# Ledger of designs, part 2: VH-VL binders against B box and SPRY domain-containing protein (Bspry)

Target 1, 197 residues: B box and SPRY domain-containing protein (Bspry), of Mus musculus (Mouse) (q80yw5r259to455)
Amino acid sequence: SPLLTQLWAASVLGSLSGVEEVLIDERTVSPLLHLSEDRRTLTFIAKKSKVCSDEPERFDHWPNALAATAFQTGLHAWIVNVKHSCAYKVGVASDQLPRKGSGNDCRLGHNAFSWVFSRYDQEFCFSHNGYHEPLPLLRCPAQLGMLLDLQAGELVFYEPASGTVLHIHRASFPQVLFPVFAVADQLISIVRGPLAT

## First folded at step 4 (VH-VL)

Design a17 (from d5 with heavy chain S53Y G54S; framework fv_danvilostomig_arm2)
Fold by ESMFold2-Fast, scan of step 4:
Structure a17 (fold): chain C 197 residues (1-197), chain A 120 residues (1-120), chain B 109 residues (1-109)
Amino acid sequence: as target 1 above (197 residues)
Amino acid sequence: EVQLVESGGGLVQPGGSLRLSCTASGFTVSSNYMSWVRQAPGKGLEYIGYIYYSGSTAYASWANGRFTISKDNTKNTVDLQMNSLRAEDTAVYYCARGLYDFWSGYFDYWGQGTLVTVSS
Amino acid sequence: ALVMTQSPSSLSASVGDRVTITCQASQGISNYLAWYQQKPGKVPKLLIYAASTLQSGVPSRFSGSGYGTDFTLTISSLQPEDVATYYCQQYNSYPPSLTFGGGTKVEIK
């Protein structure tokens, strides 16, 4: 039931003591992205940066970046400001996600290693392993919250300002997960805390 | 129905500038990637660049610095400003609607094209 | 510098013949390849995207295959209305330098 699901999600959100301080891992940032000095803002450059060093951890084709923090157990929450972007993907990725290459194995939502909420223009979608579920949103979220419960095997996408649950995905997740980000228009920023109810 | 109509083509001298316009109907340019592609007489298709609904642009390396793409969401138009024109820029210029997942883009609708001739 | 090479540059075949056109990418592009048909004096028309997905309204005699660097467009039974130049286009590159092949002109004997 959609109503029962929203009531349950609101109860879970209300029990959270706070959100994680998530920072982007500079070593993973694609040369198509600029990372701010505070490691929270990813800006799409639209041109490949020739100054990027080629670490093994760095994505070299898709405009992806990983968080520096790995999640292995427990309940985790973080929020991303997406107000300024019409093309982005946010969610979680396994430590097995390949970093090099242009194939679908590195493309968020098109492989077994990533689970993402995406916006492409006016279309919203949840994607995993090449399966894409359209989400019929009537308004563009200004912020996206993510709640990851590794014991329950749940990944929740919600809009913090309204408290609305946008999508819940249930799965047996891999041992290690990272928040993952991609942006192909303007910028997205990691924010510090949940909105007050 | 979806339709794209280009205008503004014509004869221009080498070193000159010209502005092309593309009018969309049946959909909004505020909700789509829009691109310009050209075709020299008797030759193949050559990609110029795109504009996203947010206004973000990217260009083929050969076009960067000379060509600028812009749009007007209220008028539902996409423009191509061409500067420092050369004889090699003589071509039919098409606007096209792109379907992209970030950089994955193919064109489902094309305009009829407008001819630009660069000659002294 | 990603280059798309089409072969042959032109071909002549009879009505009912099976026609194949090949497109090679200079580096891997997964399945991010589209095929277009351009009839004389007309604008290009999308036939296939994602290497093998047929665009709505395109006759079933057209099919695409391939992955990585080697791609093929097949017309199983050539018809008179299929006389055109066919172009492949990669859309894997970023920043988007969407690259077209040189084209293959298909004519009837």
Scores: ipSAE 0.031, ipTM 0.571, lowest interface PAE 4.3, mean pLDDT 85

Design a18 (from d5 with light chain L98Y; framework fv_danvilostomig_arm2)
Fold by ESMFold2-Fast, scan of step 4:
Structure a18 (fold): chain C 197 residues (1-197), chain A 120 residues (1-120), chain B 109 residues (1-109)
Amino acid sequence: as target 1 above (197 residues)
Amino acid sequence: EVQLVESGGGLVQPGGSLRLSCTASGFTVSSNYMSWVRQAPGKGLEYIGYIYSGGSTAYASWANGRFTISKDNTKNTVDLQMNSLRAEDTAVYYCARGLYDFWSGYFDYWGQGTLVTVSS
Amino acid sequence: ALVMTQSPSSLSASVGDRVTITCQASQGISNYLAWYQQKPGKVPKLLIYAASTLQSGVPSRFSGSGYGTDFTLTISSLQPEDVATYYCQQYNSYPPSYTFGGGTKVEIK
């Protein structure tokens, strides 16, 4: 199928050293999160702590972070290990996503600037602009793959181990998108390619 | 200015029904999550249920089947329909604005409450 | 079912005293805990959320701590206006079914 072909193509792209390397932008990391030295692991901190100066890029309330790499054209794939967290969001966001405040405009999935797969305990959903589509998953995924096809206007969420597509969202995306992350339990980490099957 | 005002409380007999309304101002119920919490005289706070921005509801297990939460986005109101009332349902009923997501389930604004008395 | 236990049920202290209220969850709730203050005859007010984050406008003498199952609300220097009943609330349930603690009544000697 076309989707299987796209997933295998993404696996080939992911095997290229450095091309599909996704790293967290330290300047965006919420004070509620600890970023590992390799910039791939986000750990939720029980107590809010002060970080360096008040950058305009930094989320100051919600436990969010952006990737350092922007996607503007082409086919992109990345995988996140979510095995250790029962509360997380992963997906993409526009650079227009507000960084400051406690309102819905900064909450992933509650505004026009973010598209995310989320887990809250045993419930899963896809969220965009305040619309939350429940996803009836029979088991908790240990890893989540994302495939962004900017030519086709598709964002695909899948389980790398089984190759199962969990959700497909089609849209005319903004000029530039960043992988976006939120974690409110334990930790999540960006996995290096290629895709495991 | 965010404000919540409850109405509809009063005296009802056991087995009766009553509908409470909560009118919101300073924000819209179509973009927020709303909850009902009650407090029996001299007792603590007890969660009843929640209505999401999209209209889906969730209830405490003891309330499910007897209490129904609904909203009217054009009137900017949230209602609580109470059926098969018992003496143990006597309480002040509060509506409260909740945040949905990682910080969901805590209530940043509360109404003044309305008293419901269930007595024969 | 997730149960929240508060201790003590009531306490009396003098103005300027440090008072602590504890809240224990029957199972792990991470930091999904809020604290509320209810003064006599008044509506509840949010003091703290995410176990330790102070709500805007709340005096700095109030602080919260804890993670998992054990949580504490501290008033570093009790004031006359702090006479109230304090409640903890967990919000680690989806779909939402939240639980309040039994409350702790704080009085001045």
Scores: ipSAE 0.018, ipTM 0.484, lowest interface PAE 5.4, mean pLDDT 83

Design a19 (from d5 with light chain L98W; framework fv_danvilostomig_arm2)
Fold by ESMFold2-Fast, scan of step 4:
Structure a19 (fold): chain C 197 residues (1-197), chain A 120 residues (1-120), chain B 109 residues (1-109)
Amino acid sequence: as target 1 above (197 residues)
Amino acid sequence: EVQLVESGGGLVQPGGSLRLSCTASGFTVSSNYMSWVRQAPGKGLEYIGYIYSGGSTAYASWANGRFTISKDNTKNTVDLQMNSLRAEDTAVYYCARGLYDFWSGYFDYWGQGTLVTVSS
Amino acid sequence: ALVMTQSPSSLSASVGDRVTITCQASQGISNYLAWYQQKPGKVPKLLIYAASTLQSGVPSRFSGSGYGTDFTLTISSLQPEDVATYYCQQYNSYPPSWTFGGGTKVEIK
């Protein structure tokens, strides 16, 4: 079936459209996170940093950040190195995701505006709108690939090195989506361009 | 199997100091926040403070200045240094594991506790 | 400051009874509430988190409900092994200013 063919392609090759240049939008970065100079690495600093400017785009409670790139149509792929973190969330969020406050409406996976793959120590799950689906992974992924097909309405999480599909979510997505990140342990990094020729 | 084992409790004079240690097994302290919670005899649970994976600490206001939490990632231990002890500090001290987010700031694993008695 | 008020402070019920314990937050805490069980002479154990999510291995007779300021822990059919003090805890705040309720002691008649 077309669906199974797409899943196989995602699991084996990762990004048929190419790994996109995804950079963090520094205006969105939570005061609990440090953003690297190349805008690819988010480090959890576990304390409020120096007072940040009061941008409307900035998350002020949860340790979240958005990518600068918005997706509205087509097929998109990006990879995150998660090797160094035991507590993170990665996925996509609507432009409607609230930025201010400590409630579930800003907490990734606990609202209608975010769809995330999450790790908490040795437990993994997919979360959306307060629904948390445990994922029985045999091995901790060192890298996470995401494949977003906005025409088909599919978000795929996969492990690039092994070609293993970890989870597929199907939905009618909002008009505008951003890669979204949260880190509560150590760091995660967005992988640059193609990993190999 | 996740386990937390506290040690270092005992009798101490008012104004004295005592250091408690918590040894973790089955998980890595560097990947979790660790907390101390106490319970006076016959009373309820009282939060003391915690240390984050990156080493930053946060304390209840009453504990700030007298109690210090630290960790040693190599030994997989978390310590609570208690200074200027008062009779009111007599309690069982628990080490507990948690995470600020993902599943929350609740405590999913607790140690057995160690009794600290502050008495002349 | 955010205060957690737990009621009743103690109760006695018979085996098989439905037991209800309440916890009230002085401010809205969404669903960031956990329940713990502490049996006599034992360490506290997590029963419920996110107000209503049962921790793995906890008997299905335990359930939690509530959102915002009012929360309930229910034991649908009290068993002898349920004799314990139960505590609620809010974890909505950051930096942490987490607060436990005063506890509810559950005894069998």
Scores: ipSAE 0.016, ipTM 0.531, lowest interface PAE 5.5, mean pLDDT 83

Design a2 (from d5 with heavy chain L99Y; framework fv_danvilostomig_arm2)
Fold by ESMFold2-Fast, scan of step 4:
Structure a2 (fold): chain C 197 residues (1-197), chain A 120 residues (1-120), chain B 109 residues (1-109)
Amino acid sequence: as target 1 above (197 residues)
Amino acid sequence: EVQLVESGGGLVQPGGSLRLSCTASGFTVSSNYMSWVRQAPGKGLEYIGYIYSGGSTAYASWANGRFTISKDNTKNTVDLQMNSLRAEDTAVYYCARGYYDFWSGYFDYWGQGTLVTVSS
Amino acid sequence: ALVMTQSPSSLSASVGDRVTITCQASQGISNYLAWYQQKPGKVPKLLIYAASTLQSGVPSRFSGSGYGTDFTLTISSLQPEDVATYYCQQYNSYPPSLTFGGGTKVEIK
């Protein structure tokens, strides 16, 4: 039920001491992205970096980045401000996600190693392993919340301001997961503390 | 039925300006990624730029600074403003609807095109 | 910049012949390639997207294949109405960097 899922989300969030402090791992940031000094904002710069990266961790084609913190057990929550972007992907990825190449193996939502909520213009969907589930949203979210319950095997996408659940995915997740981000229009930023605007 | 109809083409002198308009029917430009593509006589297709549903635009490097794309959601139109025109800008100009995934796509519907001739 | 090279620039074949057109990307583009047909005096028409997926309404004699840098458009049995210029287009880049191939003109001898 939509009402029950809203009440459930509010109840779970109410039991938390706040959202996680998530920071971007600068070693993973694609050459198509600029990372801010506080490691919270990713800006699409549309210019290919002249820097040749041979770090194993760095994405070298798709505009992707990973969080610095891995999740292995428990409940985790974080919020991303997406107000200023019409093209982004946010969710989680396995440590097995390939970093090099232009193939689907590295493209978020097109492989077995990533689970993402995506926006392309006015289209919203949840994507995993090449399966894309359209999400009929009545309003563009300004912020996206993610709740990962590794004990229950649930990844929840919700709108923090209203408590509305946008999508729930259930799976037996791999042992190690990272918040993952991609942006191809303007910028997205990780929110400090709950309800920050 | 999805249709795109361009208008505003014609003869213009070098250094002049011209505004093209694309009227959409059967879908809304407020919900779609829209692009302009041109084709010089006897030449291939050349991408100009795009506008997202939210209004963000970007242009091929050669077009940046001279060409501007805008839209009117109420009229369901997409416009291309062309400034500082050169003889090399003589071409048929198409508007096209793009759709696929994250930031990029192929073009599933094209307008009939409008001819712009830059000559003295 | 990502460059799309089509070959041949033109070809002439007989009705019923198998025709192949190739498209090569200067860097890997996975399967993010589309093919368009432009008949003389007409607008371009989408034939194939995602390298091998046929657009609805397109005759089954058209097929696409390829992955990475090398792609092929095949017409299994050329018909008179297939006289046109064919273009490949990569869409593995941010939209202002979309790139078309130079085109291949197909004529009947």
Scores: ipSAE 0.038, ipTM 0.586, lowest interface PAE 5.4, mean pLDDT 84

Design a29 (from d5 with heavy chain F102W W103Y; framework fv_danvilostomig_arm2)
Fold by ESMFold2-Fast, scan of step 4:
Structure a29 (fold): chain C 197 residues (1-197), chain A 120 residues (1-120), chain B 109 residues (1-109)
Amino acid sequence: as target 1 above (197 residues)
Amino acid sequence: EVQLVESGGGLVQPGGSLRLSCTASGFTVSSNYMSWVRQAPGKGLEYIGYIYSGGSTAYASWANGRFTISKDNTKNTVDLQMNSLRAEDTAVYYCARGLYDWYSGYFDYWGQGTLVTVSS
Amino acid sequence: ALVMTQSPSSLSASVGDRVTITCQASQGISNYLAWYQQKPGKVPKLLIYAASTLQSGVPSRFSGSGYGTDFTLTISSLQPEDVATYYCQQYNSYPPSLTFGGGTKVEIK
């Protein structure tokens, strides 16, 4: 239980420390994705939307999107509801992550600029720079929590309901990181925090 | 031992419809994505579409609107509904189990195939 | 649309020969390429995925190489049971649209 208490305390501190509400940056959303009106839900639509403008910030191939909030220092926590998707990636990405093209440099987990927890069908892994660590989960998480400590150099993936830590990655992170998302089945949603409307 | 068995093939007239079924054993379709691939007599392989374990589907552009993939987790089956059939749809239809590296995939097990002949 | 071109369309070789089949993508697909073997009257069988990873149970005489747009399947010592049509397949496309090559028929002289 001590670990569950620590994760709960960290989430509360993150919210109270003035961490801004995490919302999707609509200018980054891939044309393969639909973004909800409240900017929290990404739905996979499997076909390019010809209505989307081609902004420099927008991913044009992979079904990716970035949060509008950049993290540069401190402790940050956010939660994503992943119950309805069998194919998703969630984590963080550097501001240097390329937006255009079909190569691995834009594919989350296959480049030096992204660190993600992924599910595809019944396989779970942590991926960074083309190195994939399988995660032997006994059950599919309905929600995924992320805790980013930029001073300690830790990115933690956990299951909020049970308080179970799923993976910890330790690294010297770039100075500017964004929560990053990819969906290739159904939808995922950012869970509203106590500071959200 | 993984096995996939297709059924429902046969002779249909142009403009008709046909439903194919794929029965899986040795694994569960609720835990895997499944695909349909066809092969016209003497020709190469052609991808039709897939269904994810969660139920999402995606189709080749030429198949979208005429072909529908569905599954029944209780019966452990995957179906392909084919509408507005044309002579050019004559082919052996394969059910295949896919392995994904994200939304991209390749096929590790194939069924024996079922022949669909569209002729007047 | 992403096009996969195989060459040659057919070849004949003797038992024990080294056989090479090539596959070219119209755009870069990284290493997201699989190779399949289809013997006459049989279903396709996976040989190689991720361009060079041999599927469990496949004889070591089969190997794959390549990255980006140019890929090769090699049979180091052709055996009678290797008579088949071989297909490459890309799986680095969106929308999820998988593309097969036209096939290469391998026959023994």
Scores: ipSAE 0.016, ipTM 0.588, lowest interface PAE 5.6, mean pLDDT 84

Design a33 (from d5 with heavy chain Y106H; framework fv_danvilostomig_arm2)
Fold by ESMFold2-Fast, scan of step 4:
Structure a33 (fold): chain C 197 residues (1-197), chain A 120 residues (1-120), chain B 109 residues (1-109)
Amino acid sequence: as target 1 above (197 residues)
Amino acid sequence: EVQLVESGGGLVQPGGSLRLSCTASGFTVSSNYMSWVRQAPGKGLEYIGYIYSGGSTAYASWANGRFTISKDNTKNTVDLQMNSLRAEDTAVYYCARGLYDFWSGHFDYWGQGTLVTVSS
Amino acid sequence: ALVMTQSPSSLSASVGDRVTITCQASQGISNYLAWYQQKPGKVPKLLIYAASTLQSGVPSRFSGSGYGTDFTLTISSLQPEDVATYYCQQYNSYPPSLTFGGGTKVEIK
């Protein structure tokens, strides 16, 4: 379909830009998470590490992490391998997202500062500012693509393997957005480079 | 198919202790949140607590200190240890698969329940 | 403490009637509300989650609505098999305060 072709082309263009180098910001990683040495894989460990230094940027309760790459203008695309997790959230967050506390202001999808696609077991949802829209997916995606068009004000979630659009959210986004991640089962990984066309 | 089977219920004297067990099949407790909910005869549902996939626990304030939830991932079981039992703890005890977090906190599968009677 | 108030506590209606049950939260819970059906002598069954999403296998005569503090469960055409007690449950609180409503007993006249 024309829309699927345009989204795929935009994803390839985004991968050819700075989005190819999306990496997790080690300073933000929750003590409930282990970050791999290449800064692309987050593993849920469920046990708070006391050896992690407490930075102002670090989430201290929810199993969240931010990418090191900030998006301010233009078109951006990235892909996350979610095959090995039954509980995750991926999307974007404002730089104003609070990092400390167990309340809803730090819980992805429950505040004005985060927009996420989530999976818990066989349930899929888009969440923003406490509004949660169930998504009727028949199959669990192995990879999840995100396309952020800051000029158009669109955040698109899609399945790269099939080219299927899972959800489109339109909004006036804040000036600075970061890819944001949460994992509460096994692991998720940022995919490097574009998929072959 | 998903099944939850409770065991360990029975008659216990006031001040006594009892351990309930819930055996899960068709899914793994290591990948899910598990909850205990009780219902006194002729009364409504009352949440007790839950255990996260990683093993951390959280309890209703009234249950904290008397009730403890634990799990054995190898046996695929979830246990409820009940101490200092009172007559008002007489209830059917259900284990339930709770979907909590990230946006889910409802119970999609329930066991059949096991009756605990606290009486002298 | 977040309190869930259901009304009415009991009702009697005829087969084919539209039945409405309400649930009110003492503070905002977004759409984090589930509805359960418990038939006499049976385990509770999930009907609705996220305030309005039907669980797989639940008849379309059941519907949920609401956001924030006020929620409604509707049975568009009551059937004999719908005789049960219905419970709402909030799941916005984290941790440890999941809260059930007091229940609404639905009987056939």
Scores: ipSAE 0.017, ipTM 0.534, lowest interface PAE 4.7, mean pLDDT 83

Design a34 (from d5 with heavy chain Y106P; framework fv_danvilostomig_arm2)
Fold by ESMFold2-Fast, scan of step 4:
Structure a34 (fold): chain C 197 residues (1-197), chain A 120 residues (1-120), chain B 109 residues (1-109)
Amino acid sequence: as target 1 above (197 residues)
Amino acid sequence: EVQLVESGGGLVQPGGSLRLSCTASGFTVSSNYMSWVRQAPGKGLEYIGYIYSGGSTAYASWANGRFTISKDNTKNTVDLQMNSLRAEDTAVYYCARGLYDFWSGPFDYWGQGTLVTVSS
Amino acid sequence: ALVMTQSPSSLSASVGDRVTITCQASQGISNYLAWYQQKPGKVPKLLIYAASTLQSGVPSRFSGSGYGTDFTLTISSLQPEDVATYYCQQYNSYPPSLTFGGGTKVEIK
């Protein structure tokens, strides 16, 4: 039911003391992306930047980036402003996610190492290991919240402004997960918790 | 129902410029990624570049710097601006609509094509 | 750079024959491959995408298969209206740098 979903979302979000400080790991940022100085904004630049060093942590094909903080236990929440992009992926990835190559093993949502909510124009989807669940009739969120409960084995995507749950994925997650990001139109930015705006 | 109609092709001198327009009907260019593809006489298909629904563009490396793709959501058009044209740019230029697949896809509808001839 | 190689470049077959065209990618592209038909004097038409998904309205005699680097387009029973050049296209690259194969011209004997 919509009312029960709202009540559940309010209860879960009310149990949080706020969202976490999440920053992007500069070493992982694809050459197709520009990272802001505060390490919160990823801008898609479309033309591959020349990089003198190709670090092992850096994605070299897909427009991906990882957060600097790893999650291993407990309850974690973070918010991404997605208002300015019509093509993005946000979620979590295992530390085992390959960084090099153009194959599906590095493409978010097409491998066993990543779990993402994505937007491509007017369509929304949850993807994991090549299985894609369309999320029909969703409004275009300006912000996306993620709630990861490693004890319960739940990854929740929600809209912070309304408290609406957009999708819940339940799984036995690997022991180490990172927030993961991809953007292929304009920009996305990590919201400062709890001093949002 | 869905149609793409190109215009603006013709004869140009080497070093010249030409702007092609693609008018869409039956859908909005704000809901799909759009691409330009060319085909030289007797040759195969060659990808030029694309523009996403949000306005971001990317180009084949050989086209970058000489060709620019833009769109007008209110007029429902996609344009290809071609500069510094060479004889090797002589081709039929197609406008094509991208079929959605999270980040990229094939082209499900094509325009009729417009011939550009670069000759002195 | 990712290269798509089609074989054969041309073939001639009889009506009712089974025709196969192959496409090889220089790098793995999963199932992100499409096949197009271009009849003489006409614009290209999408036949198959995601390697094996038939586009709406395309006759069932057309089928696609493959994954990774090796792909095949099959026409189970060639008809006169199938005379055309067929192109494969990868769309696995990001940003989209969609690469076409060189084409295979199919003619009837």
Scores: ipSAE 0.036, ipTM 0.581, lowest interface PAE 5.2, mean pLDDT 84

Design a35 (from d5 with heavy chain G105D; framework fv_danvilostomig_arm2)
Fold by ESMFold2-Fast, scan of step 4:
Structure a35 (fold): chain C 197 residues (1-197), chain A 120 residues (1-120), chain B 109 residues (1-109)
Amino acid sequence: as target 1 above (197 residues)
Amino acid sequence: EVQLVESGGGLVQPGGSLRLSCTASGFTVSSNYMSWVRQAPGKGLEYIGYIYSGGSTAYASWANGRFTISKDNTKNTVDLQMNSLRAEDTAVYYCARGLYDFWSDYFDYWGQGTLVTVSS
Amino acid sequence: ALVMTQSPSSLSASVGDRVTITCQASQGISNYLAWYQQKPGKVPKLLIYAASTLQSGVPSRFSGSGYGTDFTLTISSLQPEDVATYYCQQYNSYPPSLTFGGGTKVEIK
């Protein structure tokens, strides 16, 4: 049931005393992105950047970045402010996600290594391994919450302000997952834990 | 498996109107960007506009105001309404599927095209 | 306005030759560029996207390169079935705005 799932998610988040503080791994940030000093905000710059990183951790084509924290067991929750962007992807990725190249193996949602919620203008979608499920939303979310239950094999996307579940994906996830981010318009920001508004 | 079939082309008088339809099979238009591209006889490809899965549209500057793109998710079709047609609009009109992704406005499948001739 | 210029407008080469087609953008477009093949009397077919990524099912003799304003499509060993007009297309804008190059006609001598 959608209502029972919303109640379950709210109960679980309450037991965690809110959501986790997640920071971007600056080593992974694409040259098309600017990372803020507090490692929470990714801004799409896309201005004749010709510097391609030779470091193995860094994405060199798609405007992607990974969180610094890996999830291996348990229940995890985090929130991203997406109010200022019309083109973004947020979700989780396996440590097996390739960092180099312009192909689908590095393109979030087009490979077996990433599971993402995306916005492109007024269109919303959940994507994994080339499967794209349109999500008809009544309004653009200002914040997106993610809840990852590795024991149950569930990834939940929800709107924190209303408590509305937007999408649930069930799968046997790889042993190591990272929050993953892509932004191709303006900026997105990871919300500071329970003390942030 | 994936197919796009255009229909509605034909001869039309200058100043007239014509509606083209693109029928999709093997996928749903609610899951992809759909675009119209034309090609005048012996000339190159020219972008007209697109429609997103939710119905948002964008057009080339020259097409804005004369051409309108719409879709019917139930029939799995995308339409191009053309108004105030001129001899310069004579072309083969293609329906093309765009990939679902930001900054991925390129076309992996094209229909066979339908000829529109604007002449007296 | 963003303009895409292809060179040459046409070329003739022999079977087995290495063929290079150039596409130049009037402004930087990163690597948001696709290449299409249109054989005589047929619909366009996607060959390459993101400047260098080969579309599934496209023969490995096709390759693309470039970044910013200068891009190339290379056919390492021209085959008879490669007779076609080739088009580049940029997709580096938000809101999306697309522009095709003028095309390059490839013929066999």
Scores: ipSAE 0.045, ipTM 0.586, lowest interface PAE 4.2, mean pLDDT 84

